# Designs tried in a protein design chat: VH-VL binders against RecQ-mediated genome instability protein 1 (rmi1). Part 2

Target 1, 235 residues: RecQ-mediated genome instability protein 1 (rmi1), of Schizosaccharomyces pombe (q10160)
Amino acid sequence: MNQTTTLSTELTELGVRVQNRWLQSLLDYLAKKHSTGANTTPQLVMQYLVASDIRESTTSEGAAPYIVSEQHNVRIENTMLLQIVRVREIGISIVNQLEYLNDLEELKKLKGQKVIRLVHDESGDEEQNDDDGLTEAQDAVQKGSELKKMCRLILEDSNGQRFWGLERKPIKGIQLSTKLGTKLLVKNVLVRRGVLMLDPNNTTILGGSIEEWDKDYFPKRLIEELKGELSKTKA

## First folded at step 1 (VH-VL)

Design c6 (framework fv_roconkibart)
Fold by ESMFold2-Fast, scan of step 1:
Structure c6 (fold): chain C 235 residues (1-235), chain A 122 residues (1-122), chain B 112 residues (1-112)
Amino acid sequence: as target 1 above (235 residues)
Amino acid sequence: QVQLVQSGAEVKKPGASVKVSCKASGYTFTSYDMNWMRQAPGQGLEWMGWINPNSGNTTYADKFQGRVTFTLDTSISTAYMELSRLRSDDTAVYYCARENWGYDLPYAFDIWGQGTLVTVSS
Amino acid sequence: DVVMTQSPLSLPVTLGQPASISCRSSQSLVYSSGNTYLHWYLQKPGQSPQLLIYEVSNRDSGVPDRFSGSGSGTDFTLKISRVEAEDVGVYYCMQGTHWPFTFGQGTKLEIK
């Protein structure tokens, strides 16, 4: 068995069905960079896979069946590999979400200013801890970190099919700040009116992202998207 | 926006050293290799070497081995190329470029810096 | 080192007409896995190079479909089906199969 076949078999047992050309290209890359050679493990491959676009890196064997809005109370027993296109919080008003996200953006700026100041100053860690401005920003972030009720996702499979997913119970790691392109394994899931009903028992978060999708997204581009959605409501 | 921003033009005398910076933004600095190229006025592109920002491993083209050093400052997402014992024929535009793997673009230079002109004259 | 030879080095072309650039390598660019690491870059006047085609025939994101790459082993071609004014610049083939990486001499595409 060559290395590609062995790794493909092991990844399939984890619910991931990679394209042979993608895997071989990765193995070539690793060999040429003198990093792993024959020591390449499924775990190392997974590090690259979760950063990939599954439309390119995986086969249609892990794809969802065709999902339409007319499908109600249909169960998909097979394990699907999916990537997150968008996350929305539907249990909290857009106005309250924008308040939280703007506070996060300001906190990010404040932390940047703090770091620049410390680079120039010879101040120790004790003086760093006495910054009262950071306390106000931290309170805003803590208030916002509790800003999770129910997320709705746009999910995509290896064939590029997009469909809705809805949190029926909170899933740790799914929130507005979840990176675009994050990979999920979904098994034995109920479909109601074309929407996948997600919960911790049927959803496993593999992590990762697609850099091209996620660059400057949270919170800056998300704020812009939500403002657009809010303006359509007001018309 | 994914971009690489290089330091400004330099004028050096033969025998001096030059250090060019390449600041990355809009992506995870340690997830992509950084390659360095140069282009003499009116000439083609020449590959100088690469550095892996996660491991610190480097590979230099034989022509530059012993004169070029690639370094990193991961705290500010910046790569550096230092070329020592400069000669007049080192006059060139120097480019950094990231090498993508993990998406649609395995093993290709998808994002390039704007270039840094280094002039070596007596 | 692998020598990359481009032809022609100067390519005057009329707007709307097709253009073709050849790239030949001194050694096969097929890696032991069967993958071929040949890429095409375009450098517009006064600008940095930009990726056009990777691994022989794959267009980079945003590259118009009038650009196509083909070839195998040691002989590769970049084609532009209908040249536009914005296509002016120097085209480089590059191999990533063998260390060190090497570029062709460049082909300057000019409108006549």
Scores: ipSAE 0.015, ipTM 0.511, lowest interface PAE 6.7, mean pLDDT 83

Design c7 (framework fv_roconkibart)
Fold by ESMFold2-Fast, scan of step 1:
Structure c7 (fold): chain C 235 residues (1-235), chain A 123 residues (1-123), chain B 112 residues (1-112)
Amino acid sequence: as target 1 above (235 residues)
Amino acid sequence: QVQLVQSGAEVKKPGASVKVSCKASGYTFTSYAMNWMRQAPGQGLEWMGWINTYTGNPTYADKFQGRVTFTLDTSISTAYMELSRLRSDDTAVYYCAREEYYDFWSGPYFDYWGQGTLVTVSS
Amino acid sequence: DVVMTQSPLSLPVTLGQPASISCRSSQSLVYSDGNTYLHWYLQKPGQSPQLLIYKVSNRDSGVPDRFSGSGSGTDFTLKISRVEAEDVGVYYCMQGTHLPYTFGQGTKLEIK
């Protein structure tokens, strides 16, 4: 029994079916990087897998069935490994979403710098710290978090096939700020009109991201996409 | 859950104007464009244009430019189509239909249609 | 404007037999994003049109698997493997790649 076979078997028990060539490349990389000769654990492999593109790192045996988009009121009992391509909030107007996202971007600027208030009056070139500004930014962020209602996802399987997923009940970790390329395990999921009906009981968030997809995405590029979506013409 | 409900049938004289309403429910109104189509009796479908429900900006097919106006009342999730200077050949069933805004992963198609409004133009 | 041409315009079919409808566009329907925005709608007698197939080959939910769409570029086909009585109506192809959106003339499917 070799190491890759043992690791593959253990990862399969967790619902993850890795490509042998990808796993071997990872093991070679880890051996060079750490120079320890230590045994690689399934947990360590998972740390790298959730940062990978599952189209390259996993096998088609964990993919969604071909006909999921063609089915209505069908249950897929098998465990599927999926990665998030896009997240949208469908229960809140895009206007309100943009207000929230702009507030978040402004708050991030404040956190990245010392908050200094310039007092504008007839006598004033004085600068002073303004704690009220931080409170206002925190209130804006909290108000935005109260706007979460229902997320719609575009999900991708190991074969590159894409599906709609709809959050039927709130799932912790699924929101507009969820990183692109985040990995999900979905099991015993109901499909209605080609849409995967997601809830906390059938969805496990493994985490991770694909750096190429997620770079500069939230909130800057998401804001750009939402504005473009609303204003886009097909001319 | 998603419904588009249109106003009732209208009979108009040539030269008059007609205003048809389309009330949306079951979804966030501003997240979808509203398209307008018509169908003359026994004829095929003809696209008239669309309105961006977030910005209020309409786009009209050239044939209707200058005679049609698309407007919104977002407070009641309702879109309107007003056609002026009516001719007898404007007699048709007028439909509204919902279209998801374009982004990289979604494309334009009409997933829900109103029930239609018959507009008859006769002297 | 993109001209959409359907054939045949009248399609009498015996129950249980296959049916095929062609749709041809005057220009390529491949959009700059790589997607092809060719859709099929069914209008049953006295009803509003309903979405049947979107982006060439994707069935709208609830549409039976006996319906299939295929094609690329300018040539598209809607196929019904076994026609049932509930399939009567007028079928329209539509392109959403170019403004203005345009429809084919419609194909009336009738049971013989």
Scores: ipSAE 0.000, ipTM 0.391, lowest interface PAE 19.6, mean pLDDT 80

Design c8 (framework fv_roconkibart)
Fold by ESMFold2-Fast, scan of step 1:
Structure c8 (fold): chain C 235 residues (1-235), chain A 123 residues (1-123), chain B 112 residues (1-112)
Amino acid sequence: as target 1 above (235 residues)
Amino acid sequence: QVQLVQSGAEVKKPGASVKVSCKASGYTFTDYYMNWMRQAPGQGLEWMGWINPNSGGTTYADKFQGRVTFTLDTSISTAYMELSRLRSDDTAVYYCARTPLRYFDWLSGFDYWGQGTLVTVSS
Amino acid sequence: DVVMTQSPLSLPVTLGQPASISCRSSQSLVHSEGNTYLHWYLQKPGQSPQLLIYKVSNRDSGVPDRFSGSGSGTDFTLKISRVEAEDVGVYYCMQGTHYPLTFGQGTKLEIK
């Protein structure tokens, strides 16, 4: 048995079914980079896979078995490999999210140029000006924590089918700053009215990103997308 | 033979949109990225972005994000570049050019270019 | 954005003499995989650009061996060993390592 067959088998056990063309291209590339005799592990392949577009790197065997949006109250028992197209926070108003994201961008501009304690220090004037209490966005910015309550995802499978996933329970690592193209393994998941019901028990975050999707996305392009969404609701 | 043939010259008013086509022949359309560039009269080259015909994925230069849209019709091996909210400083020759689709050893250069499409934006 | 700076901007050359064009990048063009994505193009008057050299030193198909590229990191050179009349035009370097892809401002080669 050659190395390509062995690697494919081991990756399949991890829930990942790679395209032969993609895997062979990777092995050729690694051999050229490290001369002949390089030993490629499944872990090394995974490092490259999570940075890939699964529509190019993986087979349809890891895709959704049917049109997800048309399903109601069914379980997808098989393991799917999915990539994140978008993350939205639906438990917090868009206005509060924009306030948080704009403040976060300003804090990033100040990083390395000013003492960050000046931004995060409590002042009597600021506390007195906020007699009604801080919004969750303002509180998160001041404490340096990320704003999170309940995320809804646009997910994509290896066939390019896009559908929604909803956090029915918080999943660590899923938030507005989660990189676009991050890979998820989802197994034994309930579909309700065309939406995957995600929780920590059925969702494993593999990580990664697609550079072309994620470049300059958070928070700059996310802010512009949210402004557009807010504008459509004002009538 | 490999050819990239672009649509003809356009004259547009400020605020209008323009859609330039690039028809490929002589190779497998989905094996090459399609890049878009422009060149203002007497000026240098500026990259606008690319589209992957195999995946449909696009990458836009930040300067054009929100104003430019790349699309394709794989059935006729044609890529499109649409630029909206035109300004006088969008007056330029617009080029398409291909690069090999490689998962690794990424960019080997733009080996074939279209003939260019002059877009004039005047009031 | 990565700034690509070419010198000279104007290059008058006598036929049969060598010519050299420099290209400098504001940051390293070595990709994480080890390749350096620095390419050279020639735009002849009234024509589309054409690829001359890709990845620092590889001549594109049909490009005469009079043309050679060299360099590493942030400093690159295009050399023409013996300039011919058909070499007239504007030469551009381009980096493909960092998004957005960026071009140098161009070097106009003219026969004097």
Scores: ipSAE 0.016, ipTM 0.498, lowest interface PAE 7.0, mean pLDDT 85

Design c9 (framework fv_roconkibart)
Fold by ESMFold2-Fast, scan of step 1:
Structure c9 (fold): chain C 235 residues (1-235), chain A 124 residues (1-124), chain B 112 residues (1-112)
Amino acid sequence: as target 1 above (235 residues)
Amino acid sequence: QVQLVQSGAEVKKPGASVKVSCKASGYTFTSYAMNWMRQAPGQGLEWMGWINTNTGNPTYADKFQGRVTFTLDTSISTAYMELSRLRSDDTAVYYCAREGITIFGVDYYGMDVWGQGTLVTVSS
Amino acid sequence: DVVMTQSPLSLPVTLGQPASISCRSSQSLVYSDGNTYLHWYLQKPGQSPQLLIYKVSNRDSGVPDRFSGSGSGTDFTLKISRVEAEDVGVYYCMQGTEWPYTFGQGTKLEIK
């Protein structure tokens, strides 16, 4: 009702322009779940927004302007809300990335086996298996800190327009394990030949994901995608 | 529920123009390029060109450049193909088909959804 | 323009038997991104074409496992391990590596 206008204004100040229909539906849902919903905050709305598809939840006012691929330089001064479709590490060989990701997948399997064993055999030989799991976790964590140089992204706006984004300087929170559908605010960004030039000064990570896109993606489906890419480099 | 629906059959005289529409539903229109193909009676498929729905830039096959125009109305998720200076040998079924606009090739699936076709007959 | 040549153009097959269609391009179909944009489509009588296989060997959603694609560079093959009645139609290979996109002549698969 009158609350919709206040929330819409506050969210706009945060760089997010929600669709009135989507916001009304959320408020109705929250009112039913929390009795009245009288004191719904912008922060609570954001919690649901970052889990949404911005093509459905936000207006075209937060979208990227028309990008002409033949233009050499253009600056988009406005704040855009974008969601991550894909992340690729282009500064590290695919072979090294696959080694790291396969280690993570194996670690995940070993943790699953330990949990099943503990549940099934509560008095099992925990001491014998602790060292193996811990060692592989250490290797994976250490490799992770070393395996970030330059990410290239596929980004999508509220109109479904897709763009390349290139990490020109390291942005904390952008890496191969970044969830698909993660929301970004990008402002005052230089576009060079259709590619958004991203850095910590023009990019803010809001977080979130789209469950449908991210389900079982990291590291299993990412490994499959990278294997496909590697197999074609010498075809 | 992903679907492309084309306008109905047309009968035109030589020298006229025809405009075929292709309305998309069930997906984000600007995430897929729109291809246009035709098939003369008893013949194979011929590519006419495509339009990048994200940038609005069309690419035409040389055979049709100067006679064909691809346009979009993104507000109604519709692509258009207009063919001018029609000849009898333009008689064909015309198809639209979506194609993933790929940056990395990862989310590329070919022309996976096609319209039902629009028969254009050019006769006196 | 890239010329796509299919063989055979007519393929009579007995139900339950395998079938194979060849497609040759006049130049390599490997694109600058490392991908090979060679696709296979089936047009059943009176219907729009439908995608079977994209990028040489990837089956589209809902396409049965009996269909497989293989090949590299300029030589490609579509195989059907066991032909069923619903497989009748015209098969086209297509290249998306260069503009203009080009199709093969089509292979008409018929049941004997």
Scores: ipSAE 0.000, ipTM 0.405, lowest interface PAE 19.5, mean pLDDT 81

Design g10 (framework fv_greziprubart)
Fold by ESMFold2-Fast, scan of step 1:
Structure g10 (fold): chain C 235 residues (1-235), chain A 127 residues (1-127), chain B 112 residues (1-112)
Amino acid sequence: as target 1 above (235 residues)
Amino acid sequence: EMQLVESGGGLVQPGGSLRLSCAASGFTFSDHYMQWVRQAPGKGPEWVGLIRNEANSYTTQYAASVKGRFTISRDDSKNSVYLQMNSLKTEDTAVYYCAREGYEDFWSGYYYGMDVWGQGVLVTVSS
Amino acid sequence: DIVMTQSPLSLPVTPGEPASISCRSSQSLLHSNGYNYIDWYLQKPGQSPQLLIYLGSNRASGVPDRFSGSGSGTDFTLKISRVEAEDVGVYFCMQALQTPLTFGQGTKLEIK
């Protein structure tokens, strides 16, 4: 299809090299949903791509060079498409992170209780005022107080190669709550001891996730992973 | 005693389906990635695919030759891993092994190789 | 795909002699964590493969000290310091750096 060729070319200019079979399957899917009818744009394709596994949806041309893991003080000039496998905060102790994450779980439990109460009671200003106060505190803890100092990432390319990525300067959108499978474009990146040195100048966050990876991950499964890591260091 | 016991092999016609099971005992199954490897008669081993542990969200990967036809799944409550094989071809004829991948923790990064293997189960695809 | 090439493919050895098997990868197996993701397996006649060496140089549990692995990047060697009768079988190297995991063609070790 002409549409497939045009979209593929436009996405390649953005650093995203889709598999033609994947793109054709997406276009077929969209066409069968007659109520969705409209012109398919690169932006719409990107919305589906960032929710995909790039090992399935993209070609090896966007992958990291095969020797990156052995490199030290080498710059990779090409644009790479990578997906986030894991995020860890290495500038804050695991103990302090667990305290914060456990508090988040407890606050989420309290939010559930509030929703049930609101459905049951459509009156009562005092209860509403109490709930509003707790909600403000919860929002401050969850959003404004989220711990962030320096993240280390495990990144994966379209070939399934995994690499360490280190946040050398703060990158907006990279934190413990960042969804697993989030897509990054990384270009002109310095490699030190096989680690990609990430900063806002060389990293573009495309967003997205892989639902199977991210389902029930933050903070429940992250807490369990961190507890496991802490126990290993004590043994 | 650590062991893997495979079952579900047999003779199927081309285009048919077959489900292999692999039951683990003697170790904490849920901690480990599980691999499927096959070996055609008189040939060397060929990797089929893997499934990761819960900490890695049970993600799967497959060899190109089986992608879209084979599905790997696991049930940690039953200490079992499965290989669902659909649209079978004559070239899928092989002894199929499940194997445990030794792995302490994704962040510790300590890998022990495929240190426990099943006995293998024969799958024959022919008319 | 990473291609793994073994040499020799056939290795007749007198008991007590050393043996050496080479494995070359089409690209580096050195991971960002500093390990070479190459494993060595032995398949004895009629048996499942068994792990000998993982991550380039680490002996698997129960594997005798006479087995050793070495190398980095693209060139790797499995050495047996003194071959014994129970070492007969086919030896395979395997890369575990990326999917698909790929095996060498195998080296058949035979007693002369």
Scores: ipSAE 0.000, ipTM 0.422, lowest interface PAE 12.2, mean pLDDT 81

Design g11 (framework fv_greziprubart)
Fold by ESMFold2-Fast, scan of step 1:
Structure g11 (fold): chain C 235 residues (1-235), chain A 128 residues (1-128), chain B 112 residues (1-112)
Amino acid sequence: as target 1 above (235 residues)
Amino acid sequence: EMQLVESGGGLVQPGGSLRLSCAASGFTFSDYYMQWVRQAPGKGPEWVGLIRNKANSYTTQYAASVKGRFTISRDDSKNSVYLQMNSLKTEDTAVYYCARDLYYDFWSGYYEEAFDIWGQGVLVTVSS
Amino acid sequence: DIVMTQSPLSLPVTPGEPASISCRSSQSLLHSEGYNYIDWYLQKPGQSPQLLIYLGSNRASGVPDRFSGSGSGTDFTLKISRVEAEDVGVYFCMQALQTPYTFGQGTKLEIK
């Protein structure tokens, strides 16, 4: 369709190069879901794009070039569209991270207990117990919002190539709770031994996630991954 | 206990070939970059080359003095890294060490570019 | 290649006294990410080198607090606050900023 060409051009100006098949499928879906003939905006397409897998939704034009790890201080001037595979905090001990994450997991358990108690028992004491536990969990979450020094990312491009990104300076929105599949635009980035040196000037967070990657990940699966990493360092 | 054990050293004539092996135990070998470092008698260490892990496509890199003559390879199923040395010269005489680089795999580790575990070393003597 | 120069080459120390070893690089080891890519190793007589300090100032696992690394750019120092008999050996700095990785010529620490 003519609409796909116009939208593709507008999205390219935003740094995103979509697959024509993916875009056409989205337009067909939107036409069936709501109203036939309505104009679809680039912003609406972006809403769906950031929830997609860029290996399926975007072209290779936004992919990372082959990074020669034998080269040092290589600069990639072009804009790359990347999705986050993993986030790790390397400036804080794994033990301290696990203490924080266990508190968050307990908060999730308390929410489950509240639902069960609400169904089986309407006692005022149950309401008070849930409220007290939630307050403690809220304090842990507030404490955890300050749990950030330096994040290391595993990033993936539209071709499925994976590589490291290191937070050189704090980037708002990058932390352990950042959803898997979150989209980033990275430009004019320095590569050191295959690692992208990220900072607020070269990194733009588009947001989003990939549901299948992020489901049940934070904090339960992250806790299990960190326990495994702690075991390796002590072995 | 984490350990690296080298083998395959010995006396070889100039122009000859020799293959060194390094067997790893006590850690997840496949996650790590592996290094080869040599030390000539009475001198300091000299970096020989490296091989990266699977996440970095097993790429290799060599010091200029050995490039084209030496080849590094690994077999993760055997927890081993190898150094194939061809066209040996008298100046290649040294104790050869394999070492683990602190570059962990993409999922689990720190990267510090430090050689945190070293083998015991194996002597290679190139002489007539 | 980056050249690493150590001083002194020989360092006799009485047990319990402090020791200081210097390492100078031919170019800055400070990367734009804020780290100095320098490591320190100890080679005890008849043994393989062992890692003491990485990325300028971080102690390796199992390394006693009496060892510390400092410096930035081209001038670096390894300090031992109180030398013990077990510290005898040759100390090497290594730059890990770029390949080929290069070592200093070594500093032999001897007990008087």
Scores: ipSAE 0.000, ipTM 0.431, lowest interface PAE 11.4, mean pLDDT 81

Design g2 (framework fv_greziprubart)
Fold by ESMFold2-Fast, scan of step 1:
Structure g2 (fold): chain C 235 residues (1-235), chain A 123 residues (1-123), chain B 112 residues (1-112)
Amino acid sequence: as target 1 above (235 residues)
Amino acid sequence: EMQLVESGGGLVQPGGSLRLSCAASGFTFSDYYMQWVRQAPGKGPEWVGLIRNKANDYTTQYAASVKGRFTISRDDSKNSVYLQMNSLKTEDTAVYYCARDRYDFWSGYFDYWGQGVLVTVSS
Amino acid sequence: DIVMTQSPLSLPVTPGEPASISCRSSQSLLHSSGYNYIDWYLQKPGQSPQLLIYLGSNRASGVPDRFSGSGSGTDFTLKISRVEAEDVGVYFCMQALETPLTFGQGTKLEIK
């Protein structure tokens, strides 16, 4: 109880309100894994949280009654934990985005073919290290920066409620290749017409992802989604 | 799967008292805020009051029309919420519902309602 | 107290046709959180109210996709894209911005 209470309090200071059931399950798992009463830190809890679905791992802002009665204004001063559902680039035409993404998909296919040929030609050790595909990743990052203008996000809170988010200023870590389920802390944010106005001063990228959402998403499923959007307009 | 079953209604004379019970099953009752809502014959619903969960110290709120006469309480060990009604008036005649309030990140809403129990206040 | 006003009060609809119900609040229900604190409920004849839409536009679990909620501030709309016989009942909007929670007077949807 004491450990759970202390961790919950410390995480709440960061704007993260974990479900007691989820946290206790994590603590039980970690106790079995380490077996010697190792102290769990908020940092370790966060490593697991950013890989989770916050609809399952977190709860409401526990400090307020369920009906929040504040003066009607468009600024949310408290810290919100959100996860990214979708990223779109709205400052660059869909045609140009598809050209870039199709090139990236073809590069991925070529990499796969090369690996198969190397394995086929060599009978020895075929283990790949962590650097496999690093050159391709570097090229993709450079091309991504050339296509970065202004991202619009679909964001989701712990209850599955979705919000539009718009980059007012470039935020490092937000681009088309940002993993689905990436966690954000948003603080002191302006809301205009239901859209969160995001900038580097009010948005902190925690990272992470939801594997189920992000599986085969970039660039394959993103290409399919963008082709669908393009079909709704005159090309 | 989930159920809310109200009981304790009936006919009572003006100035009398009744205690309504609402028994919950199929969910973790102790995590939820609980609401009482009533509906007079031929009228729309009227909010009566609420009770919060243990994390919010079981605090209560009431509509002005019932404040001082009605008291909401709960027993998490019995998965039950209660409405104690004192100094009943003819205008308290209604079907009384308990409802589960899904306390979410930003707001609550009544995602599950009981079947209702009739309270008739008449001489 | 926040007053919720619905229109129309009676709505006869031919099956398969769309239906719209309006709800107006006496003050803005848009909170700094970005939510409009309005919910929609359906009460079928002889039954308890059931949740359809919460926080303006979110469908409750098990609610068909033909139901949608829209609007912001003081003017809100519940739409049914194609009315089915099972949709008969009284529809209520409710504000959850502040206590006391208040309901609209109801809209009775009938099949003609």
Scores: ipSAE 0.000, ipTM 0.401, lowest interface PAE 17.4, mean pLDDT 79

